# Designs tried in a protein design chat: VH-VL binders against Cytochrome c oxidase assembly factor 8 (COA8). Part 4

Target 1, 167 residues: Cytochrome c oxidase assembly factor 8 (COA8), of Homo sapiens (Human) (q96il0)
Amino acid sequence: APERGAERRDTAPSGVSRFCPPRKSCHDWIGPPDKYSNLRPVHFYIPENESPLEQKLRKLRQETQEWNQQFWANQNLTFSKEKEEFIHSRLKTKGLGLRTESGQKATLNAEEMADFYKEFLSKNFQKHMYYNRDWYKRNFAITFFMGKVALERIWNKLKQKQKKRSN

## First folded at step 5 (VH-VL; framework fv_pabinafusp)

Design R34 (from R00 with heavy chain S31N)
Fold by ESMFold2-Fast, scan of step 5:
Structure R34 (fold): chain C 167 residues (1-167), chain A 122 residues (1-122), chain B 112 residues (1-112)
Amino acid sequence: as target 1 above (167 residues)
Amino acid sequence: EVQLVQSGAEVKKPGESLKISCKGSGYSFTNYWLGWVRQMPGKGLEWMGDIYPGDSDTTYSEKFKVQVTISADKSISTAYLQWSSLKASDTAMYYCAREGDLWESFYYMDVWGQGTLVTVSS
Amino acid sequence: DIVMTQTPLSLSVTPGQPASISCRSSQSLLYSDGDTYLHWYLQKPGQSPQLLIYEVSNRFSGVPDRFSGSGSGTDFTLKISRVEAEDVGVYYCMQSTQLPWTFGQGTKVEIK
């Protein structure tokens, strides 16, 4: 039975999306850059005896990755769309067609494109400010939990040494 | 205002299936674990299990693992507790509660639903 | 599973007098990250449980300062400095140091 426009689980195009780590990998695996966000996804290895704290850290890192990927995919899409609209608008204002007589796509020079970049940055200033704030908060939280996981591992090693000493 | 709203009371016969719900509002539903707690008439509280709605990862108390299924639909901020075949011994008040979040490192139940009374009798 | 044992099972208190409830765990509740995950809940008659104290001694938002928690390892205490009529109900300790999370059997507090 078909889902609501969702990808089917049995569909797995190789080399483009839905990257998979090598079989029986015992380490985190880094994939190719995502088509839309241009970020490399990380598939996190799940140990058989993963602690609740390790699970929480992994979920934080996965959620942050998804958030970051979605932000940049949307930003890149918006940039591309607005860039194309700007070029078409300026060519129309100059009385020029969208293509040259030779059939090549008409473009604006670097000075004209500088106006677009300034306008785009200005329009997206608040959005980028919120992104940076959230990015710092997320990385602070991840660093904090990395520290807690490190303390847990030290504690477990100390407990193991105490047990061996007592025997 | 953060709140959990549960479905209404149910009266069922042994062998019937049942699915009760718990809807969250006023917070990021996918960033908190949601737990289920049973209270038999005149008895104390028993933790049944929880779910992380962001990826539907579930944890069960061994006593309840074969009795119930916990699920969630994050698109409508709702978690579910389901029985395939009810027994008279399932008669109890069932609470949902918000357990913890990814970001603030707590592991306790801070917000509780009003409870769903399930009565199973012939 | 960690077993939580509360004493007493019931307590009758004159208004304005102090009350004390003990909770003992079958294993230490000190987690490997250095924190102790013991919490206290109150269930008033006909109501859902509500959080009073989290991680041994921290009062939850809106909880009066007459409630205090203390303890370490396996021995914990909830103290009410001056019991009021609104404090009647069943008090539960809970641990979340180890899965599954477990509750004490409850202590019923009534007014004389």
Scores: ipSAE 0.000, ipTM 0.556, lowest interface PAE 11.2, mean pLDDT 83

Design R35 (from R00 with heavy chain S31H)
Fold by ESMFold2-Fast, scan of step 5:
Structure R35 (fold): chain C 167 residues (1-167), chain A 122 residues (1-122), chain B 112 residues (1-112)
Amino acid sequence: as target 1 above (167 residues)
Amino acid sequence: EVQLVQSGAEVKKPGESLKISCKGSGYSFTHYWLGWVRQMPGKGLEWMGDIYPGDSDTTYSEKFKVQVTISADKSISTAYLQWSSLKASDTAMYYCAREGDLWESFYYMDVWGQGTLVTVSS
Amino acid sequence: DIVMTQTPLSLSVTPGQPASISCRSSQSLLYSDGDTYLHWYLQKPGQSPQLLIYEVSNRFSGVPDRFSGSGSGTDFTLKISRVEAEDVGVYYCMQSTQLPWTFGQGTKVEIK
């Protein structure tokens, strides 16, 4: 390979919506809610003189965002699929069609759906418990590195002030 | 459990291209930086650069920036070190090593590959 | 680049006797976050390097307590309280305070 070969960039994980920040942004950009996860993505501004600590914090926050987006996109898709399957199964058991006389999708009443919600929550209890444990672990790490970056920025500000004072 | 496995020894002539590999297993490959270290025969260790496989972001030692390309394929947990045109002075043992992770404040190499011996001679 | 200088370059030690290796950096290794990123590695003959001590004084998992690190700023020391036959090899200090990461030239430890 030549001296100036391009470095590969990873694509967004499958199942996570792509988004584009406004051009010429010098700050973090917050996007609209993702269609599948219902979470707002953050596109992080990368300073030209980004320190190794700042880079690590940014990568940690980006990875945590991707993990969170993927979890909720998958959870929402699973919920929707199983809900629809449950409704279709119950309507078939009652001898009813999948659509009303007006052409709309047939639905079950709240009492009938209670069985589905109870089963879904019970089935996914451990999955949500593991999600919460990982979420706290991630937030602890992010807070820790935010503290380190804050100390670095204070140090750099002091050095910059001293340089300006000497000139 | 955690392991880095490198490709086998290579014997090349000056001017030839080469790509060696380092495959990680037993850990989350995309959450750790992976570095490359050169050791010339009878000499000490030289850090060449590293890559964060999650987004393929690389850092090079200025000495090696022009000489080599570092890349990674996260789908197969493998990092690469590549030369477009080898020189006799590239004869060395090349190690890959796992560096820091996303979760803790460490910047050191805790797991090392077995090394790939590259011999370049006419 | 930060230059790391080790002394001595080689030493021969009688089994059970202590050994001491010095590492000096061309610049302070104290990072702006208050941590000092100086680490020690051992390369046994025919093997890959292995981590012994990280951030000046912390023993890596599985490293015997006869190994200890100390120092601050630009002056660091690795001590082995009682050298064993398994401790032979080349010892390297490394800094990761500033890119690029740099190693000392190595200290060869042999048994008399």
Scores: ipSAE 0.029, ipTM 0.641, lowest interface PAE 6.9, mean pLDDT 85

Design R36 (from R00 with heavy chain S31Y)
Fold by ESMFold2-Fast, scan of step 5:
Structure R36 (fold): chain C 167 residues (1-167), chain A 122 residues (1-122), chain B 112 residues (1-112)
Amino acid sequence: as target 1 above (167 residues)
Amino acid sequence: EVQLVQSGAEVKKPGESLKISCKGSGYSFTYYWLGWVRQMPGKGLEWMGDIYPGDSDTTYSEKFKVQVTISADKSISTAYLQWSSLKASDTAMYYCAREGDLWESFYYMDVWGQGTLVTVSS
Amino acid sequence: DIVMTQTPLSLSVTPGQPASISCRSSQSLLYSDGDTYLHWYLQKPGQSPQLLIYEVSNRFSGVPDRFSGSGSGTDFTLKISRVEAEDVGVYYCMQSTQLPWTFGQGTKVEIK
């Protein structure tokens, strides 16, 4: 286990610090949307006395976020590229220019674009099925470890209560 | 098949540097911790430390913290154990072993490499 | 560090007879999540260690049912109901409840 504090896993924790340093976040925080994936990244707060189980949950959540971010960044870039290629091809077939007289990008009507969306979805069906399968697998694992962490935190609070009473 | 394949035996002199390797195959390398275990001739097993290859986060046994460096290259599914200056007391068999995964298992070593024998003598 | 102590250090067993190995830890191996992280390994002559039992009593895939593990807290036992020639080797208990992970000193099992 990569947890440096794990040598004290069976020792009652010092307790959660109520005084978070101003330079460090005491909570998870959400960043701005990524340029390509359009998803907001979560920057995870690392507790002062992070247990091996808490570290495992955090790594699982971080890895899932990276996986999700990469999938959607690639998917959005692919969609944009193929959409532009489709529009270009259709306009050329009609003998039309790539831009209007006003300098705007020439567009196809909704009926014509429906063909592109159908083709894109069909082409990417297998990829999306694998994504959905992995997405559910990841969320089940995260939920399981969240439950284990919750039990650990209850145990630690009970230990803190016992220690406080004996003093 | 899930397996760990280690580099071949090494014969070195005191003061020389050494880097031995452990290559994983048949599984998602970045989802498991990988540990190193030392076995001195005729002695038992000693856990040295481990690495999580996904972010290269390492944990060392205090005894080994200043003696060795553990690293990994996830692009080739390979972990490394390195000495900057070998001593005769480093003579031992070194095993790599796959530890718990992110999903379902915790901290037992289910897959072991074949071992790398390191001999350090003048 | 948690110290793991095995007894006996060596066993000579007549084929077909049972064998029992004890492992004691200097501290409870019950982790705060309710699980106990004690495992048993076998190292056959000239081979790498192999996992036999994980988390006290769970038999690893492919391990014969003549092997069983039991125990709680600080006292653990590995039992072989009928020792066979292929069971010769050194048996190690290991804890992964607290870093650093630690092994017992090993129990050598031989055939009489």
Scores: ipSAE 0.012, ipTM 0.611, lowest interface PAE 7.9, mean pLDDT 84

Design R37 (from R00 with heavy chain G54R)
Fold by ESMFold2-Fast, scan of step 5:
Structure R37 (fold): chain C 167 residues (1-167), chain A 122 residues (1-122), chain B 112 residues (1-112)
Amino acid sequence: as target 1 above (167 residues)
Amino acid sequence: EVQLVQSGAEVKKPGESLKISCKGSGYSFTSYWLGWVRQMPGKGLEWMGDIYPRDSDTTYSEKFKVQVTISADKSISTAYLQWSSLKASDTAMYYCAREGDLWESFYYMDVWGQGTLVTVSS
Amino acid sequence: DIVMTQTPLSLSVTPGQPASISCRSSQSLLYSDGDTYLHWYLQKPGQSPQLLIYEVSNRFSGVPDRFSGSGSGTDFTLKISRVEAEDVGVYYCMQSTQLPWTFGQGTKVEIK
């Protein structure tokens, strides 16, 4: 039974006849930081009368969140793995063990770690450039659709007002 | 090449179940909605519903909500249209079509499958 | 549901002559984002439908210049400047302004 299986996972309340509190099951919910990406997920509330444009905006935001979470989970995993491999390799060349007498993980000084950071940044430069490019594209699309949804809501309010005045 | 390939013609009896398929290729299957359109013999086109394959979120026309189930398996880029119990009135040509994506205001059907003829008779 | 009505239901055209098909919607197809989601499809005999015109007036890739779309609100027109033999089939208008998407009943175009 792995310890990770026992870790707490918050669930949205599921009481159909109970009051739906503000900022929980009747609204978008912001979760705890993901262990791998360190990003807080947003769980989107889906209204029953969601328009096609509102649905598109929500799905675009959900897909962007999944993309962002996956990128940083992979990046953090790669960083941690390569950092440990670098420390292990450097300690071995010095003739040192991986643990101190107290059982603590042995570490390198700032000058030694600077070599790792330089190599990691150089190796991952292109990956970060593509991430930034896609991040800009996604945010432009989200902003564009947020504008369209805002126009839709204004239009619907105007139509509602006119309809109410017709009688 | 962007293409939708549908399963072959089916001949069934009333009360039987059926599941037909539509396989996408040449594009990102999870980035586009996929719709189903019915055409009864000698009649026009009727939109049945659509699915967004990335999360399997479905929308149905009220006329078809109880009659059929739309689903998708993104691992094999395939969407499905399913009946639990066929009726003679289900006899028709069924088309799948690619509807739109998340990145543009795109709500038209640009790529169509070849159609699956379903015949339900005793 | 938005009801789409096409006129005429059938049209017989001499090759080289123009043809015009009208499509009327039961309510405005102008969406709140400023766009109008009316599209035209052609179904040739024994074939799947194919997109001709999207969002009122935009020709889809590979569609000949002889096809044009126009209109606004509830009244839309598809025009063929010079009908060719390969243009025979059933033409459908479709709206995607409001769910469910709905099609017109179709207009059959025949030669002679």
Scores: ipSAE 0.011, ipTM 0.601, lowest interface PAE 9.2, mean pLDDT 83

Design R38 (from R00 with heavy chain G54Y)
Fold by ESMFold2-Fast, scan of step 5:
Structure R38 (fold): chain C 167 residues (1-167), chain A 122 residues (1-122), chain B 112 residues (1-112)
Amino acid sequence: as target 1 above (167 residues)
Amino acid sequence: EVQLVQSGAEVKKPGESLKISCKGSGYSFTSYWLGWVRQMPGKGLEWMGDIYPYDSDTTYSEKFKVQVTISADKSISTAYLQWSSLKASDTAMYYCAREGDLWESFYYMDVWGQGTLVTVSS
Amino acid sequence: DIVMTQTPLSLSVTPGQPASISCRSSQSLLYSDGDTYLHWYLQKPGQSPQLLIYEVSNRFSGVPDRFSGSGSGTDFTLKISRVEAEDVGVYYCMQSTQLPWTFGQGTKVEIK
């Protein structure tokens, strides 16, 4: 079965455990959602004539993607853990068991869960503010570098036209 | 405080191997390029190359490409400069310096290590 | 490689008097993005180099306003309006427009 092939590929020098875009692609490739962050990763195409400025832009975008994925993976884990603790605490207060008669995990109604969401947001207010600030700054920097890359490409085209006319 | 701390002075014989270190603290180590600069006794500064610690991508000055290896371990915020076989002509002060910031877009060295003196003599 | 040439190589200055250091590059330092990547460093005796001026004319954080940079293309100048005892050391220009990055030979500034 296909599962056996996955086991064998793990022994390969490259590891091949990460998503991999098709080779020969001239475009960025978007992968499936990450298990922990629930965000789709982007694999960036590297042109053969990449300038130092283009490399800096690509590395900034890659690092920003990793930062964003790590933030949301951690946030989702924290949310899930605190949600479970809140549910357990409220069920104990009501004198109820942790599972329903059907064997599923016992849940709270929407009104009770609203209290948890308010407390979670309040508790994490500063963390979310720092995330939003940093996300804004990162997008600003990326836009700035995209502009510089665009200017570089225009400059190179103008320089090449001048060389053609001189020759 | 943003700081680069280098390993201590080394005294070696020709043909010996050596690996010196540069540890960053007080900043996001993976967000900046880190460069190495050589200063021979009584001489000026020479750029050897740099590394981007996030993916360990390196750039070398052609003069140094076969003489040294630049590497980094981002888990301990440390960059390395390594020789497989030292020569007397490698006697120099070696500096590491923080070069570029992905966020602020610069191509200059703003923070420097204290230097590692390497002496190679028979 | 771009060659950076500094003049003079040594300079003795009376305290409080101005000093001027020139740096010339073998080719234009204007990069394709419209910026000029010429920087100045000071190495005080027994210390690591420190950044003074970046991209021709911008003073680095904490650098006194008596230091100023100017120039364009291939000709650049670092000026100290009133030299003080703490300004003693070797001054280097550096270009980062083209790989490999290259430094000038250095200008040694001493007090008379």
Scores: ipSAE 0.005, ipTM 0.558, lowest interface PAE 10.5, mean pLDDT 83

Design R39 (from R00 with heavy chain D57E)
Fold by ESMFold2-Fast, scan of step 5:
Structure R39 (fold): chain C 167 residues (1-167), chain A 122 residues (1-122), chain B 112 residues (1-112)
Amino acid sequence: as target 1 above (167 residues)
Amino acid sequence: EVQLVQSGAEVKKPGESLKISCKGSGYSFTSYWLGWVRQMPGKGLEWMGDIYPGDSETTYSEKFKVQVTISADKSISTAYLQWSSLKASDTAMYYCAREGDLWESFYYMDVWGQGTLVTVSS
Amino acid sequence: DIVMTQTPLSLSVTPGQPASISCRSSQSLLYSDGDTYLHWYLQKPGQSPQLLIYEVSNRFSGVPDRFSGSGSGTDFTLKISRVEAEDVGVYYCMQSTQLPWTFGQGTKVEIK
């Protein structure tokens, strides 16, 4: 048997995992906003007795989240890159440096930036329309599978059978 | 055109290792499960297991789970079936087949590879 | 595992005559979502299997309308209204209601 440890200290820290609570969470976990997409990721709870249909729904939701995150991360990156290129191009045309006397980045006035915003919105209009179409298609599929999962749960309650095995 | 193209025929001795491949083209490889089916000479079809290439999650039939390993490399749209130590009883035609997609609730095989004949003899 | 049993194991059919293949499962194939996951495949000599019918009665794309599927629960039938030379091969039923997915033994269809 091991001997008694050192005397207890009132200020001694005890650590627990902040990501994984001491007791199992029965709900999805929502994370902090992604640096590039500015969207909050959802970490999906996986039930012990997940059915194949529940697994398919979870994978569909995960893939849709990743697709959505990548779209907005790429869009935000493209916006930032093109904005910087536009500013540098206009400053070069005016014979101005990229930095001010104080070492800060040189900027354009609001009227000049309005040209960039108009061009960016026009240029990306079709891309955003395709995004919206795909987003609606994905949400239709998710809703359909959510309905099938709901029917499965009702059926299992009515039949009073053990849950179907899933891998 | 949606296609699954498998690696060529193999002739091996008992105890040797083997890895065969199945390459998908003409569709989103990561959106569909891909299954493996065995057909012993003159016999019927046996489902071995499947993989979802998007995250490499696998399912095995209990009969096959200790005999083979299923894997996939989504960067080249290729799935694999592997044996660590072949037996004479592994002599068979092996098919890969595309299973249900992520978007619909279908659970069947709609597109099949041409098959890989594996012969294991001493 | 769900056991799939086909009858007959072989059929010799005169061209133009009908053929019927039965498939019985050891358990109901009705899944908890209300759908029945019973499918039919054809393997022509020297070729890979090909999907004919999915979910009991739905013809796969390109499958001639002379093929029809029916049934419920544990008893299913594939019917060919007029057998043609190109229909020669081994027919398999398969269930995907429960893991592992399982096939029947196969029914060999030949022309007399």
Scores: ipSAE 0.006, ipTM 0.570, lowest interface PAE 9.7, mean pLDDT 83

Design R40 (from R00 with heavy chain D50I)
Fold by ESMFold2-Fast, scan of step 5:
Structure R40 (fold): chain C 167 residues (1-167), chain A 122 residues (1-122), chain B 112 residues (1-112)
Amino acid sequence: as target 1 above (167 residues)
Amino acid sequence: EVQLVQSGAEVKKPGESLKISCKGSGYSFTSYWLGWVRQMPGKGLEWMGIIYPGDSDTTYSEKFKVQVTISADKSISTAYLQWSSLKASDTAMYYCAREGDLWESFYYMDVWGQGTLVTVSS
Amino acid sequence: DIVMTQTPLSLSVTPGQPASISCRSSQSLLYSDGDTYLHWYLQKPGQSPQLLIYEVSNRFSGVPDRFSGSGSGTDFTLKISRVEAEDVGVYYCMQSTQLPWTFGQGTKVEIK
C-alpha cells in the first residue's frame, strides 16, 4: 500500500501558476516562475488592430510556451517522484527510518545520489533529444512568421504612403 | 491518417438545445485552427466561425455570432457547435474543417468532416 | 465583408471538352504579406467539399493536372482542360484574405 507522502508543504499552489499582467499594459509581461516547470510565463500583449498574421505568430509563440511548460513540469515531477522512490528504497535496504528525530525528511549523501542522477540522465537521454529537435523546429517556424509580419508592415507603410498621395 | 469525425444526424423541434461535435485524429489538434461551415438544403457554403483549440479563442461571422457557440476541448481533440434554442431556419448540413496551420503559411481548409445533418421541424 | 461572385452558376459540358469558371471579389485579395488567399473547392454529390486549388494556382495533393487556377487582384479563373465524369459537382471559390472568410455562390458542373 503506498504511504501518504508530505515531501514539501505547498503554501499557495494555485497562486504560483496564475498571474495577471499589469493593468493597461501596452507590451508583453513576464510572470513569476511556474511552481512545476520553474519557467517564467510570458503574457503577450494583444494590439487592438492585430492582423491575422500577427495573431498567428502570437498563437505559435503561446503554443510553444505551453509545450515547453508541459515538458519541464512533467520532467520535474518525474524527477522528484523517482528521486523519492530511490531514497526510500536505499534507506529501507539500510534499515533506516524515513525521517530524522527532528522530523526532517531523511536524505542520502552526494556519493549515494550519484547513482540516481546517472541512471535518470541515461534513461531520459532519448526524450531530451526529441525535445531539442522539436525546439529547433518551433524556433524556425517562429522566425519564418516574424519575417512575414515584417513584410506585412512594409506593405502597410507603402499603402499609407499611397493614401497620403491621393489626398 | 488525418481525419475529422463528426457526430451523427439530429432531428429536433424548435426551441430545443443542441450540441454537435467534431473530433480530430492523426494530427496535433492544437497546431491548427478549426472552422465550421453551414450548408442549407440546396444552397451554397457559409462560413460560420473558427476556433483555435490551444486557447479556445473564437472568431465568428457576424451573421452567426448570436445564433451559435463554438468551443473546443483540447484534452480529447474535440470541437463543438452549440445552439441554445433551435429554429426551423437552422435546418442544414454542418461541416467542420481544419484550417490554418501554426507552422505552415496557409489559410485554407484542407481536411473536412463528413458533415452532421440537423433537421429542425415541428 | 468581401463578396465573392461566380459565373456561370451552372455549366453543362461534353466529356473531354474544357470548362472554365470565373470568380470575382468585391475587393483585392492580395494580402499585406504579398500572398493572395483565393482557393477553389469541389463538392461532389453527397460528399463533403474537397480542396482543389489553394492560393490562386497551387494544386492540392492528389489533384489531377487537368485542373489549373489563375488570376490576380479581383479576377480569378479555374480551368479544367478536359472534363471527366468524376468532375461533376459544385465548384466554390473562397477567400481567406479578410475575416470573415467568404464563399462564392457555387458553379454546378454537369455532363451533357
Scores: ipSAE 0.012, ipTM 0.581, lowest interface PAE 8.9, mean pLDDT 83

Design R42 (from R00 with heavy chain T59Y)
Fold by ESMFold2-Fast, scan of step 5:
Structure R42 (fold): chain C 167 residues (1-167), chain A 122 residues (1-122), chain B 112 residues (1-112)
Amino acid sequence: as target 1 above (167 residues)
Amino acid sequence: EVQLVQSGAEVKKPGESLKISCKGSGYSFTSYWLGWVRQMPGKGLEWMGDIYPGDSDTYYSEKFKVQVTISADKSISTAYLQWSSLKASDTAMYYCAREGDLWESFYYMDVWGQGTLVTVSS
Amino acid sequence: DIVMTQTPLSLSVTPGQPASISCRSSQSLLYSDGDTYLHWYLQKPGQSPQLLIYEVSNRFSGVPDRFSGSGSGTDFTLKISRVEAEDVGVYYCMQSTQLPWTFGQGTKVEIK
């Protein structure tokens, strides 16, 4: 049975799609790490005869991935920005420039950086707690619907077996 | 507060095009299906179809798939119902409603817009 | 398509008395996952519909406990234990077990 490539392409019709699953694969595909979140996206395989319940599960998993990607992209960006601001502020307080005489980026000692980490964690404690709560809720929901899909598939197989016997 | 706000009443002539809107606020617009329901004057409710704004996947009731187009713009949390050529029989109140709960059960309408009255007459 | 039939189409109730509305489907609403997707809505005069009960018997947030739903398969009932003036309107059952979603024709509840 012939395999079909992606009908839609990123550029001109002569271009090649960047984000297609491998030609031989009929399964989920994992992409490269995101620049900001450092997480790898999952491209989900869509079955030929996807049920409404299977579609809901897939959309739930896709939405959860997007939520997770956005959370970590924002968190990593905030951390990096505040870290640089903290270093800049402390170097200014000490009367030091942002660069060494050799042109390299000036740094703080481990004790001073520990102060930043404590402040950052304290400031973001509630945000991280809400993230953890929502992450567990999302995974519970996904597991629940995976169970429902499994039951649906078992039920459909039993129905099909029954029809064969009644013939 | 979770709410759906619809565009204002419309008075049109047969053959004219029309696009009405439904704007969601107070929730993740791309995480829920959004359905459209028609209520003809003095009659009951008819489900027309729905859209999942996250990927613009649509379903139409067979009766309505030739009559209307459902679309959404997730950047402004707004869904649309559109007619290319209105008929007098399209005179009705049109409701949008949020469908399902992505985290629990699906297939119920928990939040409804205020409705858009569409009158088509010559 | 699944056809939803409500009875009665209209009823007048003395304040404080109970009311009961029946909804029957042309085929079973039991989905293959073991759940039954039958819901009840109320449309008050001049207002949008509002969800009362979802999946047969679950009261939606803020819905008074005088409302209850029951049933299975193809036969469902909505009961109001003591009808109040604010309960006036048209009640609709809806199924979402199979696409397209379909509504009953509605039951109008009025105060005597």
Scores: ipSAE 0.000, ipTM 0.536, lowest interface PAE 12.3, mean pLDDT 82

